# Designs tried in a protein design chat: VHH binders against Probable sulfurtransferase. Part 8

Target 1, 337 residues: Probable sulfurtransferase, of Methanocaldococcus jannaschii (q57909)
Amino acid sequence: MVEINLRELKKYANPFFLTIRKDKILVNNKRMARLSRTKMDKIEEEFGIPVIYSKTYEYVSTKVGRFINKHKIIAPRDIVIVGLSGGKDSLLLLHLLEVYRRKYGIKLIAVTVDVNIGGIRPWKEDTEGVKLIKHHCEMLNVPHIILKNDLDVVELSEILTKHSKGMEFSPCFSCSVIKRHLLGKLAKEIAENENIPYEKVKLAYGHNLDDNSDTILANIFKGERLKFMRPLTRFKYNEVDYQSFKIPLEECIIIRPMLPILERDIIKALEECGIEYYKDKDMCPYSRDRGDSVRRRCHEILEKLEEEIPNIREMVVSSALKTVEYYSKNPYGEDNL

## First folded at step 18 (VHH)

Design v8 (from u7 with L29I)
Fold by OpenDDE, last read:
Structure v8 (fold): chain B 337 residues (1-337), chain A 121 residues (1-121)
Amino acid sequence: as target 1 above (337 residues)
Amino acid sequence: EVQLVESGGGLVKPGGSLRLSCAASGITIDYYTAAWFRQAPGKEREFVSAITLTDRTYYADSVKGRFTISRDNAKNSLYLQMNSLRAEDTAVYYCAANPIYRKSWEEYQYWGQGTLVTVSS
């Protein structure tokens, strides 16, 4: 399969609004791409690959694009590292970011972290899941790196729990630490090698609206301070103490372009586009379905409420944002009449 | 399938010049760090030069000032201009690509078959 010649493609459509794969073209925005049925047919004929239009993919693409612009989470010539687990979220994210290679001239790199989860390695290089990931990276013509760590995140979390004052750390926490450690280290390395500011190297995570709303509600239910994810977060250097050793977390920028997107729409978009994704959650014994009971219950509650209130998750996030904003300005809750 | 195909090698006299080319297919060379390595007979493969994601260039001390690495995105090709060649430059030269710059050849993801450069009087 030959890489699509962009010069030739431009004769038919605006590539800024197309996700280009070696095996198919996905339409991010039909109107903006200047596509008609006739033009789509011509593209298919000339390049020998299908042009796929999905209403949901277009919707998600548009929403993510607006979100990126609104929050300025991607800048021209950024180096964007996508944490690619192969799951639905990260895979869609990778697809949606592909157009920015043309729009903003970014360098896009997909990175899969091979994490040891109690002896299970869902992202081991020889697994079917990783093969699928590699396939997508190949089709998207995106460089792919696999980083591995042999530390057992279950054991790590046990250490944390043992030395905590009554706090329980899930394996998911240590998993996140390992991912951040490796991705952050890579980002730093890239920044140094390229002699660019670390802010120009961004880590892109596939967190979505469900994740955010679940997190918010879970914290509320636990009686914890309100926590939510942001479109762009700057992390300072930190260390996680595992007693016999510490894991360094380098300063980094994490972006979450799909933060406003419902998981339902992510799934639907991928399905409509015929994009197979790795069910990595099925391989992790601590996934949402098997993990924190409070978080799971929150998800279920919100899912049920969505039947009655379609935008309930958005409202949860909105409430959180407004609350933080209000009290940041009014720490004593003084209202001006 | 990813292919890197080197060309331009040959016999040259000391003090002469040679330009190596590497044609990439299956990947876009501009999306990678591209590098040249060389291996002399009986020696280990060594780093020669690299051009990174942002077109930053690296050179081995032994070739600095004499060799120039460049990339043509339109042609999806990598080049190595070799000037003031020395007998010590005799080696098989390999084109390589990796998502990011690495100093160690073992870490590069894609490799060509190599082209022989012989510098002899």
Scores: ipSAE 0.911, ipTM 0.964, lowest interface PAE 0.4, mean pLDDT 93
Fold by ESMFold2, last read:
Structure v8 (fold): chain B 337 residues (1-337), chain A 121 residues (1-121)
Amino acid sequence: as target 1 above (337 residues)
Amino acid sequence: EVQLVESGGGLVKPGGSLRLSCAASGITIDYYTAAWFRQAPGKEREFVSAITLTDRTYYADSVKGRFTISRDNAKNSLYLQMNSLRAEDTAVYYCAANPIYRKSWEEYQYWGQGTLVTVSS
């Protein structure tokens, strides 16, 4: 396999708008990359790998790029940790961020958390899912770390449920706690060892528009306070109390560059680009397809409503955000008589 | 396949200098923390020096002030300039890479085959 030489590639295209893999090149923005069919052919001839143009990949790349700029999600020379589960969201995210190595001089590190789910370890090293993750990291030339945790997230959530006032905590909650714990600890260690501010080390999550809108609707159906995902969130130190011990959550910066992207566009982009992703729904019994029934129902409801109201998911998120903004500025309404 | 290939070892007199090189292929060296380790006969492999993601450098106490780590991204190479060499520096020197800084050799993901440095009269 031929190594990609950036100096040689620059003769044909602006690599700030190309996702570069050892086995293929993906076009993030054809116009900005200064590509033509002739130049694509020359790249394929010189490097011996295909140049893939997907209208959907270009669409999601451009939309994410605008979103990053609008919300100041990534700054030059940031260190960005991408949590990889091998699923569609995290893999597309990794591909979309690869270009920022060149554009903003960032450093990318991919991290897979090997969690214990009732004795099952879907992300144990040497599983089919992790082999796929390692393959993509190799192709993208991204360093990859596996972080292991032995605490059983099913048991952890049972502890929380037992000590709640009738609230049920799914294993997914404690799974997210473990992931935040390990990733936050890693981010802090990197910042210390590199001698840089904590805000320069960011945890990137692949949450999408479906995730955000599903969460909002599920909170409404449960009568809970609306909690929505933000493009960039600064978390202060916190702890989750499991009674006999506490799990620390280090202060960290979480970014969500794909929040404006529909799940179906993520899938379409990956498929059009020939990027294989992990679909191990049988190995994680608490996935959206097998877990929380209210959230699953909300996903189905919104999916059906999209047939009639194409932008319903955007409207759900937008309405929630506008409402919070309005009432945070007007905590007690003014009378307009 | 990832390869790290060391060169520049040899025989040198006490007080002399050597420059070790490590050519990387299969990975881009400046995306990793890159390090030198060494192993003397009958001894455990020990940390010598590292250069991190942001070009911060680390040195073992025994080599501080005498050794300088650097890398050349255009050549995808790591270097160790070794000055004021002592008999105690005699060892096989290994190039290594890891996503993040670690002092323990067990935590490094990629290794070269080593280059012998002998400091003797």
Scores: ipSAE 0.805, ipTM 0.920, lowest interface PAE 0.8, mean pLDDT 89
Fold by OpenDDE, last read:
Structure v8 (fold): chain B 337 residues (1-337), chain A 121 residues (1-121)
Amino acid sequence: as target 1 above (337 residues)
Amino acid sequence: EVQLVESGGGLVKPGGSLRLSCAASGITIDYYTAAWFRQAPGKEREFVSAITLTDRTYYADSVKGRFTISRDNAKNSLYLQMNSLRAEDTAVYYCAANPIYRKSWEEYQYWGQGTLVTVSS
């Protein structure tokens, strides 16, 4: 399969609103792409690949685009590293960011972290999952890197738990640490190699609205400070102490372009576009089903409530944001009134 | 599916010039760090030059000031202008690509077949 000639494609449509793969073209915005049925047919004839229109993909694309613009989470000429696990979130994210290679002139790199989970390596290079990941990267013409770490995240979390004052650390926590460690290190390396500020190298995570609302509610249920994910977060240098050694976490920028998108829409978009992905439960033994019990319960509660209140997750996030805004302006709150 | 095809090698006299080309297919070279390596007979493969994601250039000390790396995105090609060639520049020159810059050849993901450059009187 040959890469689509962009110059030729421009004769038929605006590529700023098309996700371009070697095997198909996805329509991010039909109107803005200046597509008609006739034009779509011409493109298919000319390039020999299907043009796929999905209402859900268009919806998600538009929403993500607005979100990116509103929060300025991607800037021109940024280097964007996508953590690519092969799951629905990361794959959709990769697809949605592809257009920004043209829009903003970004460099897009997909990075898969081969993590050791209790001796299981779901992202080992020879696995079907990684093969699928590689395939998508190939089709999208996105450079792909696999980073490996041999430390067992189960053991790591056990160490943390053992030395904590009553806190239990799940393997997922250490998994996140390993990912941040490796991705942060890579980002730093790139920044240095390119002689650019570290802020120009951004890590893109596939966190979505479900993730955010679950997190908010979970923190509330735990009696912890209200925490929610932000579109763009600057992380300072830190170290995670595993007693016999520490894992350094480099300063980095994490962006979350899909933060306003519901998980159900992510799934629907991928399915409508015919993009194959692995379910999280298939990839990680400690997926949501085995993860933080409180968070899982929160997810279930919100999922149930969504049946009656379709925008309940948005409301949860809105509440959190409004709360922060209020107290930022009114540090003493209503007690001062 | 990914191919890097070198050309432009040949016999040249000391002090002469050559321009090597590398045509990429299956990948967009501009999305990668592209590099030239060379391997002389009986020697290990060594770094010559690279052009990074943001078009930053790196050169081995041995070729600095004499060689110039460049990329043509429209042609999806990499070039190496070699001036003031020396006998010690005799080697097979390889085009390589990697998502990011690395100095070590072992780290590069894609390779061409190589083109022979012989500098001899």
Scores: ipSAE 0.908, ipTM 0.963, lowest interface PAE 0.5, mean pLDDT 93
Fold by OpenDDE, last read:
Structure v8 (fold): chain B 337 residues (1-337), chain A 121 residues (1-121)
Amino acid sequence: as target 1 above (337 residues)
Amino acid sequence: EVQLVESGGGLVKPGGSLRLSCAASGITIDYYTAAWFRQAPGKEREFVSAITLTDRTYYADSVKGRFTISRDNAKNSLYLQMNSLRAEDTAVYYCAANPIYRKSWEEYQYWGQGTLVTVSS
């Protein structure tokens, strides 16, 4: 399969609003792309690949685009590293960010972290999941890197738990540490090699609205301070102490372009576009369905409530944001109304 | 399938010039760090030059000031202008690509077949 010639494509449509694959073109915004049924047919005829329009993909694309613009989480000429697990979230994220190679001139790199989870390695290079990931990267013409780590995150979390005073660390925590460690290290390397500020190299995570609302509610249920994910987070240098060794966490910027997107819309978009994704969560024994019971229950509660209140997750996030904003301006909680 | 195809090698006299080309297919060269390596007979493959994601250039000390790496995105091609060639520049020259810059050849993801450059009187 040959890469689509953008010069030729521009004769029919605005590529700023198309996700371009070697095997198909996805429409991010039909109107902005200047597409009609006739033009779509012409593109299909000329390039020999289907043009796929999905109402859900367009909706998600538009919402993510607005979100990116509103929060300025991507700037021109940024280097964006997508943490690519092959799951629905990261895969959709990769697709949605592809247009920014043209819009903002970003460099897009997909990075898969091969994490050891109690001996299970869902992202081992020879696995079917990784093959699928490689396929999508190939079709999207996105450079792909696999970062390997042999440390068992289950053992790591056991060490943390053993040396903590009453705190239990899940394998998911150490998984996140390993990912941040490896991706942060890579980002730093890139920044140094390119002689650019570290702020120009951004790590993109596929966290979505469900993830954020679940996290908020889970912290409430645990009696912890309100915690939520931000569109852009700057992390300082830190170290995680595993007693016999420490894992360095380099300063980095994490962006989350899909924070406002519901998981159901992510799934629907991928399905409508005919994009196969790896169900890696099924391979992780500590996934949401199998891991933290409080988080799982929160997800279930919110899922049920969504039947009655369609925007309940958005309201949860809104409440958290408004709360922080209010107390930042009113430390004593004075009501001015 | 990703292919890197080198061309432009040949016989040249000391002090002469040669321009190598590398045509990429299957990938967009602008999305990668592109590099030239060379391997002389009986020697290990060594780094010559690279052009990074942001068009930053790197050169081996042995070729600095004599060689110039460049990229043409429209042609999806990499070039190496070699001036003031020396006998010690005799080698098979390889085009390579990697998502990010690395100095070691072992870490590059894609390779060409190579083109022979012979500098002899």
Scores: ipSAE 0.909, ipTM 0.963, lowest interface PAE 0.5, mean pLDDT 93

## First folded at step 19 (VHH; from v5 with L29I)

Design w1
Fold by OpenDDE, fold request of step 20:
Structure w1 (fold): chain B 337 residues (1-337), chain A 121 residues (1-121)
Amino acid sequence: as target 1 above (337 residues)
Amino acid sequence: EVQLVESGGGLVKPGGSLRLSCAASGITIDYYTAAWFRQAPGKEREFVSAITLTDRTYYADSVKGRFTISRDNAKNSLYLQMNSLRAEDTAVYYCAANPIYRKSWEQYQYWGQGTLVTVSS
């Protein structure tokens, strides 16, 4: 499989609105790509690969693009590291970010973290999951790195739980710590090697609307302060204490381009485009618990409510954002109504 | 399949110049850190030069001021201009690529077959 010549492709369509793989082209926006059925056929004939149009992929692509622009979470010449787990979220994210290599001249790197989960290593290099990941990276022509860590996240979370004041830490928490540790370290290394500010090296996470709304609702149910994920977050240096040792977390920038996207649309987009992915349960034994039982229950509640209120998750997030905005301007809750 | 193919090696007199080329296929060289390494007979492979993701360049002290690394994205190729060649520059020169810059050759993902450069009177 040969890379598509962009000069030739430009004769038929605008590549800024196409996701280009070695084995197929996905249409991010048909109108803006200047595509017709006739042109699509010509492209297929000339390059010998299918041009795939998905209404859902176009919808998601457009929404993500607007979101990126609105919040300015990607800038020209950024180095973007995508945490690639092989799941639906990270794979779609990788595909959607591919066009920005052309749009903004970014450098895109896919990074898989080989995490030890109770002795299971779903992302070990010789696994089927990683083979699939490598395949997608190859087809997208994206550099791929595998980072290995031998620490058992189950044991780590047990340590945290044991030494906490009544708090229970799931393996998913320590998994997130390990990922943040390794990806942050890599980002710092890249920034140093390139002699650029750390802000120019961004970690891209595949968190979506379901994740965010679940988190918000879960915190409400726990009686805790309202917490939600942001499009771009600047993290300071900190350490996680595991008693006998500490794990350093370097300062970094995390971006979440798919925060406004429903999980169901992510799945539908991938399926319509014929992009194979592993279900979360197939990769991680704790994935179905979504790292917290309360969060899982919240997910189920919101799924049920979506049957009656299609935009219920958006409303949950909107409420959180408006609340923060209101009290930032009105610290005493002053209101005339 | 990823392939890096070196060319431009040969015999040259001390003080002479050569330009090495590396043609990449299967990957876009601009998306990687690209580097030159060399290995003399009976010696370990050593770093010569690299051009990073943002086109930052690195050089071994032994070649600074004499060698210049460059990349042509349109041709998907890497180059090494070697001037003021010395006998000690005699080696097989290898093209390599990695997602990010590394000093150690063991950490590079892709390698060419190498091209021989001989500097002799």
Scores: ipSAE 0.906, ipTM 0.962, lowest interface PAE 0.5, mean pLDDT 93
Fold by OpenDDE, look of step 19:
Structure w1 (fold): chain B 337 residues (1-337), chain A 121 residues (1-121)
Amino acid sequence: as target 1 above (337 residues)
Amino acid sequence: EVQLVESGGGLVKPGGSLRLSCAASGITIDYYTAAWFRQAPGKEREFVSAITLTDRTYYADSVKGRFTISRDNAKNSLYLQMNSLRAEDTAVYYCAANPIYRKSWEQYQYWGQGTLVTVSS
């Protein structure tokens, strides 16, 4: 499979609004790409690969693009590391970010973390999951790194639970810690190698609207401070204490370009585009627990409510954001009633 | 399939110059750190030079001031200009690529087959 010549492609369409794979071209925005049916056919004929238009993919792409611009979460010449698990979220994220190689001249790197989950290695190099991941990276022409960690996240979580005052830590928490540790370390290394500020190396996470709304509601139900995910977060150096050792978390920038996107739209977009992905449950035995029991329950509640109130998740997030904004400006509050 | 193909090696006299080329296929070299390594007879493979994601360049101390690494994105190729060649520069030179810069050859993801450079009077 030959890489598509961009110079030639530009004769037919604006590549800033196309996701370019070796095996197919996805249309991010038909209008902006200046595509017609005739042009699409010409591209297919010239390059020998299909041009795929998905209304959902266009929708998601447009929304994510606006979100990125609004919050300025990606800048020219950024180095963007995508945590790639092979799941729907990270895979779509990788596709959506591909266009920014052309738009902003970013360097895009996909990173898979081979995590030990109770002896199970879903992301071991010889697994079908990793093969699929590698295939997508190859098709997208994206460099791919596999980082290995042998610490068992189940055991780690047990340690945390044992030494906590009544808090239960799921393996998912430790998994997130390990991923953050390794990705942060890599980001720092890249920054050093390139002699650029750490802020120029960004970790891209595939968190979506469902994740955010679940998080918001879970914190409320726990009586904790209202917390939500942000489009861009600056993390300071930190350590996670596992008693006999600590895991360092380097300072880093995490971006979440898909925060406004519903999980259902992610799935639909990928399916319409013919992009194969693994379901979370297939990759990780603890995927169903998506954090603690409260969070899971919140997900279920919101999922059920979506049947009656289609935009319930958006409303949850909006409410949280508006609340924080209001009280930031009005610390004492004002009531009209 | 990813391929890196080196060329430009040969016999040269001390003080002479050579330009090595590495043609990449299957990957875009600009998306990677590209590097040159060399292996002399009976010695371990050693780092020569690298050009990183942001076009930062690294050189081994032994070649600083004499060798220049460059990349042509349009041709998807890597180059090594070697000037003031010495007998000790005699080696098989390898082109390599990795998503990020590494000094150790063991950490590079893609390799060429190498091209022989012989510096002899």
Scores: ipSAE 0.902, ipTM 0.960, lowest interface PAE 0.5, mean pLDDT 93
Fold by ESMFold2, fold request of step 20:
Structure w1 (fold): chain B 337 residues (1-337), chain A 121 residues (1-121)
Amino acid sequence: as target 1 above (337 residues)
Amino acid sequence: EVQLVESGGGLVKPGGSLRLSCAASGITIDYYTAAWFRQAPGKEREFVSAITLTDRTYYADSVKGRFTISRDNAKNSLYLQMNSLRAEDTAVYYCAANPIYRKSWEQYQYWGQGTLVTVSS
């Protein structure tokens, strides 16, 4: 397989708006890439690989690009770590960020966490899921690391549940703790070895609009403080206490570039571009569909409402954000109804 | 397929200089930490030098001030300029790549076949 020469590609198109794989080129923005059908044909002839235009991929790419710019999610020369599970969200995220290697000079590293889930290791190196992940990383020219942890997340959550006075912790909670621990530790190590501020090493998560709207509605139904996912979050050092030991969570920067993107558009973009992925249920026996019952019900409610009100998830997030902004400016309760 | 191909090895007298090259294909060397290791007969493979994602450089104490690592992203190549060579520098030199900096050779993902450097009178 021939490596794509950017100097030669620039004769036909602006590569700042192309996702480049060894086996295909995806069009992030046809107009900004300065593409025409003739130029696409020339690229295909010269490089021997297809140029794939998907209206949905272009839509998602453009929306994410605007979101990154608006919230200053990515800065020039950042090092960005993408957690890859082989699912739709993380794989699309990786493809959308690939172009930022050219646009902002970022370094992109894909990481798979080999988690022990009750003795089952879905991300063990020889699994079909990890083979798919490695294939995508090879096609995108993205370095890939597997981080292994032997602590059983089922057992870990049982420890928390036993000592919580009635609070039940699913294995998913401890799975997230392990992933955060390993990714945060890696990010800190990279910042130290590169001699750069920790803010320049960012953990990229594939949370989408469905995730955010589900979280908001779930907090409302639980009577809790209105929490929502932010485009960029600065986490301070923390620890999770498992009684006989503690798991440190290093300070880190988490970014969520796909927050404005509907799950169905993620799926459609991947399928139109011919990007294979694993379904959530196929990869983890404790997928998000097995989370707390309130959140699962909120997902179902919003899914049904979306059939009648297509932008309902956007409106849920917008209302929450507007409300927080309003009260931050009027903290003493004055309003104009 | 990822390949790292070293060249530039040979016979040189003590005090002389050599420049080693490593041509990468299948990966973009600038996306990785790139490193040189060496192995003399009967010895463990040892770290020589690395250049990281942000171009920070690392050197083994035994080569500091004498060796300079660099890379040329346009040529997708890694280099090791070796000056003031000593008999103790005689070894097979290996080009290696890893997503992040590591001092231990066991943790590098990609390896070249090696190029022999012999320093003798």
Scores: ipSAE 0.804, ipTM 0.919, lowest interface PAE 0.8, mean pLDDT 89
Fold by OpenDDE, fold request of step 20:
Structure w1 (fold): chain B 337 residues (1-337), chain A 121 residues (1-121)
Amino acid sequence: as target 1 above (337 residues)
Amino acid sequence: EVQLVESGGGLVKPGGSLRLSCAASGITIDYYTAAWFRQAPGKEREFVSAITLTDRTYYADSVKGRFTISRDNAKNSLYLQMNSLRAEDTAVYYCAANPIYRKSWEQYQYWGQGTLVTVSS
C-alpha cells in the first residue's frame, strides 16, 4: 500500500480534516474538509481506497479538537508520544492526533509498553495484539516503538504493599509506574537528542470521561482525597521506592485529549469507521472489568445512572473541578450562608 | 514493506568527493531519524551521521567538517555528501531509520543493503 500523495488529495479535500491511512480515509469534519459525495467518490476512484464518514467519529473529532484548542494541550511542532496499548482508547487517540501532523506540524510517535503482569505479557511483540498495533501504525504511517520491561508489576505492587503502613497497592499502580518510567525516560531522551525543552515532548494518554468520572467516584467511595485527571499535567521528577531498588520517574508532560469523550462514543466511532481494536481488557487480569471491585462498581453505577441522567459523568467531573477550585480560593471553607 | 535503498558508492581517489543517496519507501523518512552507518572490512559497524526528527544533525568525530547529511522530504530520500575522502573512509555505507536518534546501530529499526565506498590512490 502506497502512501497517499497529499498534493493530489488537496485537489479534492482539505487534509487538515481527514485522517489519512494507507487503506482508508476517515472524515474528521465533512464541512471543513469541503467534502461532498461526489468528491468522496472521486477520491476513492483516484486513490483506490474508501473514504469513510462516521457521524460519531466526526462528533468525537470535533469535540477533541475543541478541547485541545481550549486547553492548549498541543502546540505547533510538538513531539507527541502516544501511549499505544492497542485498546479502543489509545487507538482512537492515535487516529485523532494524526491530523495534527498537518495542522500543527507535530511529530507523532506511537509507543507500546510491554508490561509484565504476573508473567503474562499482553504486549509481547509476537502477540496478535501487537501485530494489530503494528498494522495500524503502518496504515497510519506512524513510527512505532515497543519498550520492554521485565519487572513483574504484580511483584512490584506486593513489595509496596508489604512495606506500606496498611495501604494496598494494586498491580495497576505499578503498571502505571512502569509506563511513566519508560515513557518519561524516552521523552527525556528525545528532548535531549533534539535539543528542545522537555515541554515540547508530550506524552498523550487515552484517558476518557468514563475513566475520569470512575476515578473520582472511586476515590470518594474509598474516603480518599479527590483525584481527577487534567487535560495537561506537568509531573515533577520522582522516585518510587521498591526497597531493593528505586524506579526513577522523569519530569514529563502528560496530555489527555479525549478526557471529555465517553467510552461509548469511542467504541461507536471505531466501529463505524471499521477500525479493529485490541481487547486488552481480556488479557489483563487487573483490568477494570476484572480488577478493583470498587472502581468496577463505580463504573456500573454511573452507567446505570446515565440512563436517567445523560450527562451524569460530566457532572461528576464538574463537581470535582469546582470543589478543588473553591477550596483553593477558600481554604477554610468560608461561606456567606 | 519498508525499503531503504542506497546508491552513489564507488571508487574515488583520496581527497575526492562522493554523494550517497538513500531512497526510502514504505515509510516517510521525515517522520524518522535517518542515519548513515559504515562498516569497513574486519571492523564493526560504526556511526557516521544522523539527521533527527527536528533536522538536528549529528556527526562522528572522524567525519566532522568533511561529511554533510541532508534529507529531501519531497523525494523521501536521505543524502550524505562526502568531501575530502580518506583511505580510512573505505567501507560499506548503510542507510538506517529509527523513530528516534540512537548512536548504536543495534537500535535502528530499518536498514538498507549498503553501498560500497572505496578510497584508494
Scores: ipSAE 0.909, ipTM 0.963, lowest interface PAE 0.4, mean pLDDT 93

